# Designs tried in a protein design chat: miniprotein binders against q53ft3. Part 61

Target 1, 195 residues: q53ft3
Amino acid sequence: MFGCLVAGRLVQTAAQQVAEDKFVFDLPDYESINHVVVFMLGTIPFPEGMGGSVYFSYPDSNGMPVWQLLGFVTNGKPSAIFKISGLKSGEGSQHPFGAMNIVRTPSVAQIGISVELLDSMAQQTPVGNAAVSSVDSFTQFTQKMLDNFYNFASSFAVSQAQMTPSPSEMFIPANVVLKWYENFQRRLAQNPLFW

## First folded at step 19 (miniprotein)

Design ta8
Fold by ESMFold2, fold request of step 21:
Structure ta8 (fold): chain B 195 residues (1-195), chain A 97 residues (1-97)
Amino acid sequence: as target 1 above (195 residues)
Amino acid sequence: SDREELIELAERAALKLEMALQWLADGDPEFAKRIIEYAIRLLREIEELATTPEEEEIVEQAIEAAQEALQLLEQGKPDEVEEILQEAIELLEELIQ
C-alpha cells in the first residue's frame, strides 16, 4: 500500500505489515540518511475519513526503539518528504507500535505507518518540523529533472560547423529529446521518485 | 498555573492553525478542516481559562476567525482562508505575550 525511498537507495515497496493497519520499513545505516520519502503506491486509498500517521524509530543507547511522529500522508496528500537528520535521542512520541518495543539491531531505524482517523491525526503534533512542504518536494524534483535533461542532451552536442556557417555554435541531434523522454518515462515507471 | 496553561494552549492552537495553512497550501482542505476544528476546541478551553476582559476578547475574536475559515472551507473557498487564519494566529501570539 506504501512505498519508502531514500536518495541513492532502491525504493522499498514491500512494507512489513505488523498489524492490519500498521506497516513498517527498515532503514539500515540510518545515521547516514538525511531525508526519507513516504508515499502511497496508489492502488489502495485510505478508507474515507482516515489517513496515515508516519513515525520514525531509532535505537537508543540501550538498543530500545524510540518512536517519533514525523507527520502524515492522506488521500489528499499521498506523498511526503521527512527530514530525519538531527533528531534527538531519547525523546519519544506517543505511538501505536507497542508490538515493536524490542531490542533493535544497531544502525537500523524504522519508518512506521499507522492508518488512523483524520480526527485523531489532527490532534497529534509532529516532532521538530520534520515534514518538508510539497513546494520543496516539487522544486527538488523539477531541478533534478532539469539537470537530467541538460546533462543528457549535452552528451549529444554537435558543433555548428557541421550544420551552419557559424562554427562557434553547438548543436544537438533532434532525436535527443525523444531519447530523453523515453529514458525519463522508463525511470518513472520503475520508481516515481528515482531522483 | 492557569496563566501557564493558557499560554500552552495558545501555543498549541497557533501551531495547529499554522499546520492547517500548510495543508491548505499542499492541496488537502479536508485534513486542514479537521485541524481547524481541533484548534477551535483548544480555543474554547482557553476561553474557560481566561480571567481578564482582554484575554476573553482576544480568544473570542480568534474563535470567530477560525469559525469563519471553517465556513469558507465548507463553501469550497480554500483560497480565501489564508488571511483569516493569519489573523487568528496573530491574536494567539498576543495572548502568549
Scores: ipSAE 0.703, ipTM 0.891, lowest interface PAE 0.8, mean pLDDT 80
Fold by ESMFold2, look of step 19:
Structure ta8 (fold): chain B 195 residues (1-195), chain A 97 residues (1-97)
Amino acid sequence: as target 1 above (195 residues)
Amino acid sequence: SDREELIELAERAALKLEMALQWLADGDPEFAKRIIEYAIRLLREIEELATTPEEEEIVEQAIEAAQEALQLLEQGKPDEVEEILQEAIELLEELIQ
């Protein structure tokens, strides 16, 4: 019903179903993970009036699971990106996973998804700013990528007086890069999804 | 104290209205409606704790704004909801101060 994706790893599409309404993904070597994507596969929607509460669990210093609410997925928003890097030393919260304790090593964490009523989910408060807006995340990443490209390309700039003749090389005037950068930023600000 | 409890509820209600705005922006007005409905329940608890005419007026205005937001969502007018919910959040920030 659900998938779980971490950058640089194989996508997981076979959650461990620990109850009729509860699903778990293992995250080995979780200390190296900063973000996870949780999404619905699209084969089985939530029943009407229901959605999914998404939790993160890691073993504390005693090897006991600490569960934290990350946020939600719903039929209306079937995927979400969660930042977990700041949560690996936090305190637990109320959670529906009971006495579940399948993590025995300090390097394995879990993502838990509990199918619940939307009215119940509305009363829950996710920890910190774990959930990342899909629009804001794309915009922020794209802006940083643009800045990175411009700074990188600019670091190779030379004046015409500094140029060594090289007939086999092609050159691009530096102002072309600047014009591209300014145009892309303008278009992104007008429509973050303009491509 | 009643004032401390009022502030805690007002902070929670404001966070829920901010969450509703985020879910509207993410394109899920159904869940946003559920969040606003819960926020109204919190506001009614604040109304019971209000002890001054200023506090009572502020929470009544916040409830009316949140209820108007729900009506607009039921009418399929989510674009008009952002300003109204932001006004309710600003009213709650006055209670917190």
Scores: ipSAE 0.701, ipTM 0.891, lowest interface PAE 0.9, mean pLDDT 80
Fold by ESMFold2, fold request of step 21:
Structure ta8 (fold): chain B 195 residues (1-195), chain A 97 residues (1-97)
Amino acid sequence: as target 1 above (195 residues)
Amino acid sequence: SDREELIELAERAALKLEMALQWLADGDPEFAKRIIEYAIRLLREIEELATTPEEEEIVEQAIEAAQEALQLLEQGKPDEVEEILQEAIELLEELIQ
Protein backbone atom coordinates (compact mmCIF):
# COMPACT_ATOMS: atom_id res chain seq x y z
CA MET B 1 0.00 0.00 0.00
CA PHE B 2 3.02 2.18 0.79
CA GLY B 3 6.46 2.92 -0.57
CA CYS B 4 9.61 4.21 1.11
CA LEU B 5 12.48 5.93 -0.72
CA VAL B 6 15.89 7.04 0.46
CA ALA B 7 18.13 8.89 -1.98
CA GLY B 8 20.74 6.56 -3.45
CA ARG B 9 18.89 3.39 -2.44
CA LEU B 10 16.37 1.07 -4.08
CA VAL B 11 12.74 2.00 -3.51
CA GLN B 12 11.04 -0.22 -0.97
CA THR B 13 7.49 -1.19 -1.95
CA ALA B 14 6.98 -4.29 0.21
CA ALA B 15 6.37 -3.04 3.73
CA GLN B 16 6.29 -5.54 6.57
CA GLN B 17 2.69 -5.53 7.75
CA VAL B 18 2.82 -6.03 11.51
CA ALA B 19 -0.91 -5.49 12.11
CA GLU B 20 -3.99 -4.88 10.00
CA ASP B 21 -3.39 -1.15 10.29
CA LYS B 22 0.41 -1.00 10.82
CA PHE B 23 3.27 -1.19 8.32
CA VAL B 24 7.05 -1.05 8.76
CA PHE B 25 10.10 -0.46 6.53
CA ASP B 26 13.63 -1.25 7.72
CA LEU B 27 16.34 1.38 7.25
CA PRO B 28 19.82 -0.16 7.57
CA ASP B 29 22.77 2.22 7.97
CA TYR B 30 20.32 4.83 9.17
CA GLU B 31 23.02 7.25 10.37
CA SER B 32 23.90 8.06 6.75
CA ILE B 33 20.29 8.98 5.87
CA ASN B 34 19.20 12.62 5.88
CA HIS B 35 15.75 12.40 4.28
CA VAL B 36 13.16 9.72 3.64
CA VAL B 37 10.16 9.80 1.30
CA VAL B 38 6.99 7.96 2.28
CA PHE B 39 4.27 7.62 -0.34
CA MET B 40 1.13 5.71 -1.22
CA LEU B 41 1.48 3.32 -4.16
CA GLY B 42 -1.68 4.77 -5.64
CA THR B 43 -3.98 1.77 -6.17
CA ILE B 44 -5.46 1.47 -2.66
CA PRO B 45 -6.53 4.74 -1.01
CA PHE B 46 -7.16 5.17 2.69
CA PRO B 47 -10.79 4.57 3.67
CA GLU B 48 -12.89 7.73 3.98
CA GLY B 49 -12.00 9.65 7.12
CA MET B 50 -8.65 7.89 7.56
CA GLY B 51 -5.00 8.55 6.87
CA GLY B 52 -1.52 7.46 7.93
CA SER B 53 0.66 8.60 10.81
CA VAL B 54 4.35 8.16 9.97
CA TYR B 55 6.91 7.32 12.66
CA PHE B 56 10.68 6.95 12.73
CA SER B 57 12.41 4.54 15.11
CA TYR B 58 16.11 4.31 15.93
CA PRO B 59 18.04 2.57 18.72
CA ASP B 60 19.13 4.70 21.67
CA SER B 61 22.53 4.36 23.40
CA ASN B 62 21.24 1.19 25.11
CA GLY B 63 20.00 -0.26 21.80
CA MET B 64 16.33 0.26 22.72
CA PRO B 65 13.99 1.66 20.04
CA VAL B 66 13.03 5.34 20.25
CA TRP B 67 9.95 6.22 18.19
CA GLN B 68 9.21 9.73 16.92
CA LEU B 69 6.21 11.01 15.00
CA LEU B 70 7.44 12.47 11.70
CA GLY B 71 4.13 13.54 10.22
CA PHE B 72 1.31 12.24 8.04
CA VAL B 73 0.22 11.06 4.63
CA THR B 74 -3.41 11.29 3.46
CA ASN B 75 -5.45 10.79 0.31
CA GLY B 76 -5.14 14.55 -0.23
CA LYS B 77 -1.36 14.49 0.30
CA PRO B 78 -0.28 10.96 -0.61
CA SER B 79 3.48 11.55 -0.39
CA ALA B 80 5.73 13.39 2.01
CA ILE B 81 9.43 13.99 2.56
CA PHE B 82 10.74 13.79 6.12
CA LYS B 83 14.07 15.05 7.40
CA ILE B 84 15.50 12.53 9.87
CA SER B 85 19.14 13.66 10.20
CA GLY B 86 18.31 15.86 13.20
CA LEU B 87 16.20 13.24 14.99
CA LYS B 88 18.85 10.65 15.93
CA SER B 89 19.34 12.16 19.41
CA GLY B 90 15.77 13.40 19.89
CA GLU B 91 13.15 12.68 22.50
CA GLY B 92 10.64 9.91 21.82
CA SER B 93 6.97 10.46 21.00
CA GLN B 94 3.89 8.70 22.22
CA HIS B 95 3.36 5.95 19.66
CA PRO B 96 1.24 2.88 18.88
CA PHE B 97 4.02 0.45 17.81
CA GLY B 98 5.43 -0.68 21.15
CA ALA B 99 2.29 -2.64 22.00
CA MET B 100 2.71 -4.68 18.80
CA ASN B 101 5.77 -6.60 20.11
CA ILE B 102 7.52 -5.88 16.80
CA VAL B 103 10.60 -8.00 16.05
CA ARG B 104 13.55 -5.67 15.48
CA THR B 105 17.14 -5.94 14.28
CA PRO B 106 19.08 -4.16 17.06
CA SER B 107 21.17 -1.84 14.83
CA VAL B 108 18.49 -0.86 12.26
CA ALA B 109 16.11 2.09 12.21
CA GLN B 110 12.54 1.76 11.00
CA ILE B 111 9.78 3.77 9.37
CA GLY B 112 6.36 2.90 10.81
CA ILE B 113 3.03 3.81 9.25
CA SER B 114 -0.15 3.52 11.33
CA VAL B 115 -3.52 3.84 9.59
CA GLU B 116 -5.70 6.02 11.81
CA LEU B 117 -8.76 8.29 11.84
CA LEU B 118 -8.06 11.82 10.57
CA ASP B 119 -9.60 13.18 13.79
CA SER B 120 -7.07 11.21 15.84
CA MET B 121 -4.19 12.30 13.59
CA ALA B 122 -5.20 15.96 13.95
CA GLN B 123 -4.53 15.73 17.71
CA GLN B 124 -0.98 14.41 17.21
CA THR B 125 1.99 16.77 16.94
CA PRO B 126 5.02 15.73 14.87
CA VAL B 127 8.50 16.37 16.20
CA GLY B 128 9.82 19.77 15.15
CA ASN B 129 10.91 20.36 11.51
CA ALA B 130 10.73 16.69 10.52
CA ALA B 131 8.17 17.22 7.77
CA VAL B 132 9.45 19.01 4.65
CA SER B 133 7.01 20.93 2.48
CA SER B 134 6.09 18.89 -0.60
CA VAL B 135 6.27 21.99 -2.81
CA ASP B 136 9.73 23.05 -1.58
CA SER B 137 11.16 19.53 -1.91
CA PHE B 138 9.59 18.93 -5.33
CA THR B 139 10.91 22.24 -6.62
CA GLN B 140 14.41 21.64 -5.24
CA PHE B 141 14.61 18.08 -6.60
CA THR B 142 13.20 19.06 -9.98
CA GLN B 143 15.60 21.98 -10.37
CA LYS B 144 18.55 19.71 -9.52
CA MET B 145 17.31 17.14 -12.03
CA LEU B 146 17.01 19.84 -14.71
CA ASP B 147 20.53 21.11 -14.00
CA ASN B 148 21.96 17.60 -13.95
CA PHE B 149 20.40 16.65 -17.29
CA TYR B 150 21.43 19.88 -18.99
CA ASN B 151 25.02 19.72 -17.67
CA PHE B 152 25.33 16.07 -18.65
CA ALA B 153 23.97 16.56 -22.15
CA SER B 154 26.00 19.73 -22.76
CA SER B 155 29.22 17.96 -21.73
CA PHE B 156 28.91 15.95 -24.96
CA ALA B 157 28.36 18.99 -27.18
CA VAL B 158 30.67 19.35 -30.17
CA SER B 159 30.86 21.93 -32.90
CA GLN B 160 30.53 20.82 -36.51
CA ALA B 161 34.30 21.29 -36.90
CA GLN B 162 34.87 18.78 -34.10
CA MET B 163 32.59 16.08 -35.55
CA THR B 164 33.99 12.90 -37.05
CA PRO B 165 31.88 10.94 -39.54
CA SER B 166 29.72 8.48 -37.58
CA PRO B 167 26.83 7.27 -39.75
CA SER B 168 25.55 4.77 -37.15
CA GLU B 169 24.98 7.48 -34.52
CA MET B 170 22.07 9.86 -34.10
CA PHE B 171 22.57 13.43 -32.95
CA ILE B 172 20.34 16.00 -31.32
CA PRO B 173 21.05 19.72 -31.89
CA ALA B 174 22.14 21.34 -28.64
CA ASN B 175 19.52 24.06 -28.94
CA VAL B 176 16.74 21.44 -28.62
CA VAL B 177 18.02 20.44 -25.21
CA LEU B 178 18.39 24.10 -24.20
CA LYS B 179 14.82 24.91 -25.30
CA TRP B 180 13.47 21.96 -23.35
CA TYR B 181 15.43 23.08 -20.26
CA GLU B 182 14.20 26.67 -20.53
CA ASN B 183 10.57 25.67 -21.12
CA PHE B 184 10.52 23.19 -18.24
CA GLN B 185 12.20 25.67 -15.88
CA ARG B 186 9.67 28.37 -16.78
CA ARG B 187 6.73 26.02 -16.18
CA LEU B 188 8.21 24.93 -12.86
CA ALA B 189 8.59 28.56 -11.73
CA GLN B 190 4.98 29.33 -12.71
CA ASN B 191 3.48 26.23 -11.10
CA PRO B 192 5.76 23.84 -9.18
CA LEU B 193 2.94 21.29 -9.09
CA PHE B 194 2.22 21.11 -12.84
CA TRP B 195 3.82 17.58 -12.85
CA SER A 1 -0.42 27.44 37.62
CA ASP A 2 -3.47 28.43 35.58
CA ARG A 3 -1.41 31.04 33.66
CA GLU A 4 1.27 28.48 32.79
CA GLU A 5 -1.40 26.01 31.63
CA LEU A 6 -3.11 28.73 29.57
CA ILE A 7 0.21 29.56 27.85
CA GLU A 8 0.89 25.89 27.08
CA LEU A 9 -2.57 25.47 25.53
CA ALA A 10 -2.16 28.69 23.53
CA GLU A 11 1.21 27.51 22.19
CA ARG A 12 -0.34 24.18 21.18
CA ALA A 13 -3.33 25.87 19.53
CA ALA A 14 -1.06 28.23 17.60
CA LEU A 15 1.03 25.28 16.45
CA LYS A 16 -2.12 23.52 15.24
CA LEU A 17 -3.26 26.57 13.30
CA GLU A 18 0.19 26.78 11.70
CA MET A 19 -0.11 23.09 10.77
CA ALA A 20 -3.52 23.75 9.24
CA LEU A 21 -2.04 26.53 7.09
CA GLN A 22 0.66 24.15 5.87
CA TRP A 23 -1.88 21.45 4.99
CA LEU A 24 -3.96 24.02 3.08
CA ALA A 25 -0.84 25.05 1.16
CA ASP A 26 -0.18 21.36 0.42
CA GLY A 27 -3.69 21.03 -1.03
CA ASP A 28 -5.49 18.98 1.63
CA PRO A 29 -8.30 21.13 3.05
CA GLU A 30 -10.09 18.12 4.58
CA PHE A 31 -7.24 17.35 6.99
CA ALA A 32 -6.68 21.07 7.57
CA LYS A 33 -10.33 21.36 8.63
CA ARG A 34 -9.92 18.59 11.22
CA ILE A 35 -6.80 20.26 12.59
CA ILE A 36 -8.71 23.56 12.93
CA GLU A 37 -11.57 21.75 14.70
CA TYR A 38 -9.08 20.41 17.24
CA ALA A 39 -7.53 23.86 17.63
CA ILE A 40 -11.00 25.23 18.48
CA ARG A 41 -11.32 22.61 21.24
CA LEU A 42 -8.00 23.83 22.67
CA LEU A 43 -9.21 27.43 22.45
CA ARG A 44 -12.35 26.55 24.44
CA GLU A 45 -10.13 25.11 27.18
CA ILE A 46 -8.19 28.39 27.15
CA GLU A 47 -11.50 30.24 27.47
CA GLU A 48 -12.23 28.32 30.70
CA LEU A 49 -8.83 29.30 32.14
CA ALA A 50 -8.95 32.97 31.13
CA THR A 51 -9.24 35.28 34.18
CA THR A 52 -8.82 38.81 32.79
CA PRO A 53 -11.05 40.70 30.34
CA GLU A 54 -8.09 41.01 27.97
CA GLU A 55 -7.48 37.24 27.96
CA GLU A 56 -11.20 36.57 27.47
CA GLU A 57 -11.42 38.98 24.54
CA ILE A 58 -8.33 37.54 22.85
CA VAL A 59 -9.51 33.94 23.05
CA GLU A 60 -13.04 34.89 21.89
CA GLN A 61 -11.60 36.61 18.82
CA ALA A 62 -9.37 33.60 18.09
CA ILE A 63 -12.36 31.24 18.29
CA GLU A 64 -14.38 33.48 15.95
CA ALA A 65 -11.51 33.54 13.43
CA ALA A 66 -11.06 29.77 13.51
CA GLN A 67 -14.82 29.23 13.11
CA GLU A 68 -14.86 31.61 10.13
CA ALA A 69 -11.99 29.63 8.59
CA LEU A 70 -14.01 26.41 8.99
CA GLN A 71 -17.02 28.04 7.35
CA LEU A 72 -14.92 29.15 4.37
CA LEU A 73 -13.48 25.64 4.00
CA GLU A 74 -17.02 24.20 4.00
CA GLN A 75 -17.88 26.65 1.21
CA GLY A 76 -14.90 25.39 -0.84
CA LYS A 77 -12.94 28.64 -0.40
CA PRO A 78 -9.58 27.55 1.03
CA ASP A 79 -7.73 30.45 -0.61
CA GLU A 80 -9.57 32.93 1.65
CA VAL A 81 -8.56 31.17 4.88
CA GLU A 82 -4.85 32.05 5.13
CA GLU A 83 -5.20 35.62 6.40
CA ILE A 84 -7.90 34.66 8.88
CA LEU A 85 -5.80 31.88 10.43
CA GLN A 86 -2.76 34.17 10.54
CA GLU A 87 -4.83 36.68 12.52
CA ALA A 88 -5.81 33.92 14.96
CA ILE A 89 -2.17 32.93 15.38
CA GLU A 90 -1.19 36.55 16.11
CA LEU A 91 -3.91 36.75 18.77
CA LEU A 92 -2.54 33.61 20.44
CA GLU A 93 1.00 35.00 20.34
CA GLU A 94 -0.28 38.09 22.18
CA LEU A 95 -1.93 35.84 24.76
CA ILE A 96 1.33 33.88 25.28
CA GLN A 97 3.24 37.08 26.22
Scores: ipSAE 0.717, ipTM 0.895, lowest interface PAE 0.8, mean pLDDT 80
Fold by OpenDDE base, fold request of step 21:
Structure ta8 (fold): chain B 195 residues (1-195), chain A 97 residues (1-97)
Amino acid sequence: as target 1 above (195 residues)
Amino acid sequence: SDREELIELAERAALKLEMALQWLADGDPEFAKRIIEYAIRLLREIEELATTPEEEEIVEQAIEAAQEALQLLEQGKPDEVEEILQEAIELLEELIQ
């Protein structure tokens, strides 16, 4: 349902589902992270009247998790960029994740997504300056996302000679992916907000 | 004190209306509506704490502005909402001075 992206790292598309309505991504070496992108995969939308509250958790000096509300994602805004570098000294906020039996190492932070009613989300106040709405950040994110997707897809590319017959599977030629990538880059360069 | 509570609520309401503006800009009028609805509830609480005619008038005007914004969104006119919400925010800023 959700993906998480840190620049220079592999995209995470397999969140740990800790509850029916709660998902968690691990962020190793979190101190080196400035921005995190959280996005919907597009496979499953939020139910009507619901969205996602996005939280950041890091260990304090005692190893206890400090949770902060970063912001929100919705069906209308299915992706968001959050700056987390300045939050490492922030005060903890109320969060729905409770005491998770997650083995935490001091260098690992977490992104938590809680599926909640929009009316409830509207009453919550994210930490200041966490949500990034800069065109530059968006462009950088989009480029990184595209690169990540292309690299991922290309890693599965095989020649016809290497192909094992799989009649039940559909295959997409690599040149189609490349063409899409080139076209997307062109459009992005012309208008970063073309979507 | 009642005055301190009024100021705190007014600051929260202003923040919510600013948040609504941002979500409108982000292209999600549905969530913006939910935020405005909550801001109106906060404004009603402020109204109950108002002790002077001036405070009452400011809060009433802010409520009217927020309600108008909500109606415009329901009518599918998000482009007309920004100025009205900004007016409501300015009223709240006046209230806390």
Scores: ipSAE 0.768, ipTM 0.926, lowest interface PAE 0.5, mean pLDDT 87
Fold by OpenDDE base, fold request of step 21:
Structure ta8 (fold): chain B 195 residues (1-195), chain A 97 residues (1-97)
Amino acid sequence: as target 1 above (195 residues)
Amino acid sequence: SDREELIELAERAALKLEMALQWLADGDPEFAKRIIEYAIRLLREIEELATTPEEEEIVEQAIEAAQEALQLLEQGKPDEVEEILQEAIELLEELIQ
């Protein structure tokens, strides 16, 4: 139902379902994360009159989870970007996830999505500045994500002479990735919402 | 105090109306409607706490604005809602001063 994307990391499409209406993504090394994208996969919509409350959880100095409401996703807005870098020292809020037996390593945070009534969601107040609402902030995030991806992919580039023969494996030329990157950047610059 | 509670509710209502504006901009009028409906409930609570005719008038105007916004959304006219919600927010800001 949900996906989670951190810049420079693999997309997560398999949330841990902790309840019928609650889903959790683990975020290892969360201290290095600035932004998170939460999105619906498009396979299953929210039921009528329902949406998703998106929470961030990190361990405090005592290893206890601190939960904060980041914002919301709905059928009308099936994806959202959240800034979490400034939240790591914030106060905890009420959350619907209770005491989860999650193996809490000090470096692992969580994104929680709770499927709730829109009327209930409307009464909730996200932490300030968590939701990236500005087109500029979104553009900056997407650009950083693209740069990170390109840098990551390019780091694995090898010459033909350096390639290990693997007949069963398909290879993509590095120039294809570069061309894609350049085209995407151009389109993004022209219209940040082209996608 | 009742005044402190009124101010707190007014601030919250203003934030909700701002949130509604954002969700309209994001293309989700359905959720925006839900937010406005909740804001109206907050405004009704504020109305009950109002002690002066000036406060009562400001809150009533804010309620009318929010209700008009809701009606416009129900009619499928989101483009006309922004100005009305902004007016309601300004009224709430006046109430807090």
Scores: ipSAE 0.768, ipTM 0.927, lowest interface PAE 0.5, mean pLDDT 87
Fold by OpenDDE base, second read of step 20:
Structure ta8 (fold): chain B 195 residues (1-195), chain A 97 residues (1-97)
Amino acid sequence: as target 1 above (195 residues)
Amino acid sequence: SDREELIELAERAALKLEMALQWLADGDPEFAKRIIEYAIRLLREIEELATTPEEEEIVEQAIEAAQEALQLLEQGKPDEVEEILQEAIELLEELIQ
C-alpha cells in the first residue's frame, strides 16, 4: 500500500504491517537522513473518508522511541516529502504507535503510517517544519537533477567533424536532449507531479 | 482565562485555515474541506467565548468567510477559495491583537 524513499537509498515498498491500520518502515542510519518521501503505491487506495497520518520515530537519549507527527497523505495527495533532520530534539506527541513493541536498534528510526479518518486527521497538528512545501522543494530538486543531467550530457557533445567512427555506439543529437529538457521543464512548470 | 482560551482557539483556527490553503494548493480539496469544517467548529467555540461586540463581529465574519469557502469547494470552485480563507485568517489575527 505504501512506499518510502530516502535519497541515495533503495525504495522501500514492503512496509511492516503492525496492525490492520498501521504500517512501519525502518530507516537505518537515520542521522544521515534529511528528507523522506512517503507515497502510496497506487495498488490500494484509502477507503472513502480515510487517509494516512505519517509519523517519525527516533530513539531518545534513553533509547526509547519518540514519535512525532510529520504530516499526512491522502488519495488526493498520495505522496509527501518530510524533513526529519531537525526533529532530533523534539518532544514526543500523542501517537498511535505507542503500544507497539517494535524492536528497535539505536541507529534505526521508523516511519509509521496510521490509516485514520480524514476528520480525525484534520484535528491533528504536525510538528513544525516537517512538512516540506512539496511543490517548491520537489520542483527545485527536479530542476537541479535536470540541470545536472543536461550539463553532464552536454559535456560529451561533439560536432560531426569531431566524431570518430564508432559503429558499435549510438549517437543522439544534442538538440534532442535540449528539446527533451525544455519539454520536461515546461511540464514541470505546469504540473510538478506530471509523472 | 476566557480571553486566553479565546486567543489559543483563534491561533489554532488560523493555523487550520492555513493548512487548508496548503492542501488546496496540493490538489486535495476534499481534505481541505474537512480542515475547514473543523476550523468552523473552532470558530463557533470562539464565538461562545467572545465578550465584546467587536470580538463577536470579527468571529462572525470569520465564520461567514469559512462557510463561503466551504460552499465554493462543494461547488467545485477551489480557485475562488484562497482569497476568502486569507480574509478569515486576517480576521483571526485581528482578534488576537
Scores: ipSAE 0.771, ipTM 0.929, lowest interface PAE 0.5, mean pLDDT 86

Design ta8
Fold by OpenDDE base, look of step 19:
Structure ta8 (fold): chain B 195 residues (1-195), chain A 97 residues (1-97)
Amino acid sequence: as target 1 above (195 residues)
Amino acid sequence: SDREELIELAERAALKLEMALQWLADGDPEFAKRIIEYAIRLLREIEELATTPEEEEIVEQAIEAAQEALQLLEQGKPDEVEEILQEAIELLEELIQ
């Protein structure tokens, strides 16, 4: 039903089902993880009026699991990005996984998904700043990509006087690249999905 | 105190309405509706705690705004909801001051 993705790692599609309505992903070396993507596989939707509460657990100083509500996934929003890097010092919240003897190693965190009523989910408050807007994430990613491209391209910039004649090569003025960049940024700001 | 409780509830209600806005932006009006419905319940609790005519009026206006938001969502007009929810949030902020 669910998948979990950490950047630079293989996608996880085999959650441990710890209950009929509860799924857990193990995240080894969690200290190196900044963001986690949780998504529905698209094979089985939530039942009508239900969604998923997404929790993160990490061991506290005593080795006890601390669970925090990251946010939610629903049929309408089947994927979400969560920032977990700043949660290490957070306070635990009420969680549906407390009664489960999940064997944990100190270096392994967990993502827990609890299938719950939307009305119940609506009453819950995720930890602050854990949920990352998909639009914002996309915008940030795109901006970084653009910056990277611009920096790369600009590193090859030479003045016409510095150019070595190469009749077989096409040259693009740096100003064209800049103009494209500016236009793209403007369009992105207006509508992140303009393309 | 009743005032402290009122403030706490108002903060929570405001947070929920903000969440609703986010979920609308994320393209899930269904869950947003559920959040707004819960916020209305909180607002009703606040209404019961209100002791001044001013507080009562603010809460009533917030409830009306939230209800209007729900109606708009039910009508398939999510684009018109943001302003209304923002108004409700501002009313709650006024209530907390």
Scores: ipSAE 0.771, ipTM 0.929, lowest interface PAE 0.5, mean pLDDT 86

Design ta9
Fold by OpenDDE base, second read of step 20:
Structure ta9 (fold): chain B 195 residues (1-195), chain A 97 residues (1-97)
Amino acid sequence: as target 1 above (195 residues)
Amino acid sequence: SDREELIELAERAALKLEMALQWLADGDKEFAKRIIEYAIRLLREIEELATTPEEEEIVEQAIEAAQEALQLLEQGKPDEVEEILQEAIELLEELIQ
């Protein structure tokens, strides 16, 4: 149902379901993380009138989890970017994960998603500065990721004359990558949340 | 005090209306509507705490603005909502002066 992305890390698509309405991602080495992207996979929408409250948990000095509300995802806004780097000194808020015995290690933070009524979510207040939720910020992030990929892929580009026969390898024309990139940019410009 | 409570509620209502604007910008009209509906509930609580005719008038105007915004969203006219919500926020800011 949900995915979690940290820059420079593999995408997580397998959340731990800790309850019928609660999902958790582990974030190892959380101190190096500035931003987290939470998104719906698009396979299962929220039920009508429901969305997801997104929480961040880190261990305090006593090793106890401190949960903070980062923001929300909904069917209408199925992805969001959250800044977590500045939250380490924050006070915990009321959270739906407190009663759960989630095994934690000191170096691992967690992203928790609680499926809740939109009306309930509307009454909640995320912690300040967590939601980098501007469509522009998301677009910029995605563009940077795309540029990184394109630059990486293009660095391996060779002309046909430069190619050495390698029967065990598959080759993709650079123009295919370029076309994909252009198409992705177009889709992103039309709808930054098209995935 | 009642005045302190009024100010706190007004600040909260303003924040919610700002959130509604953001969610509209993000393209989620449904959740924005829910936020506005909650803001209206807060405004009704403020109305009950108002003690002066000026406060009552400001809150009433804010309620009217928020309700109009909600109606426009229901009518599929989100482009007209931003100005109205901004007006409501400004009214709330006036209320807390």
Scores: ipSAE 0.775, ipTM 0.930, lowest interface PAE 0.5, mean pLDDT 86

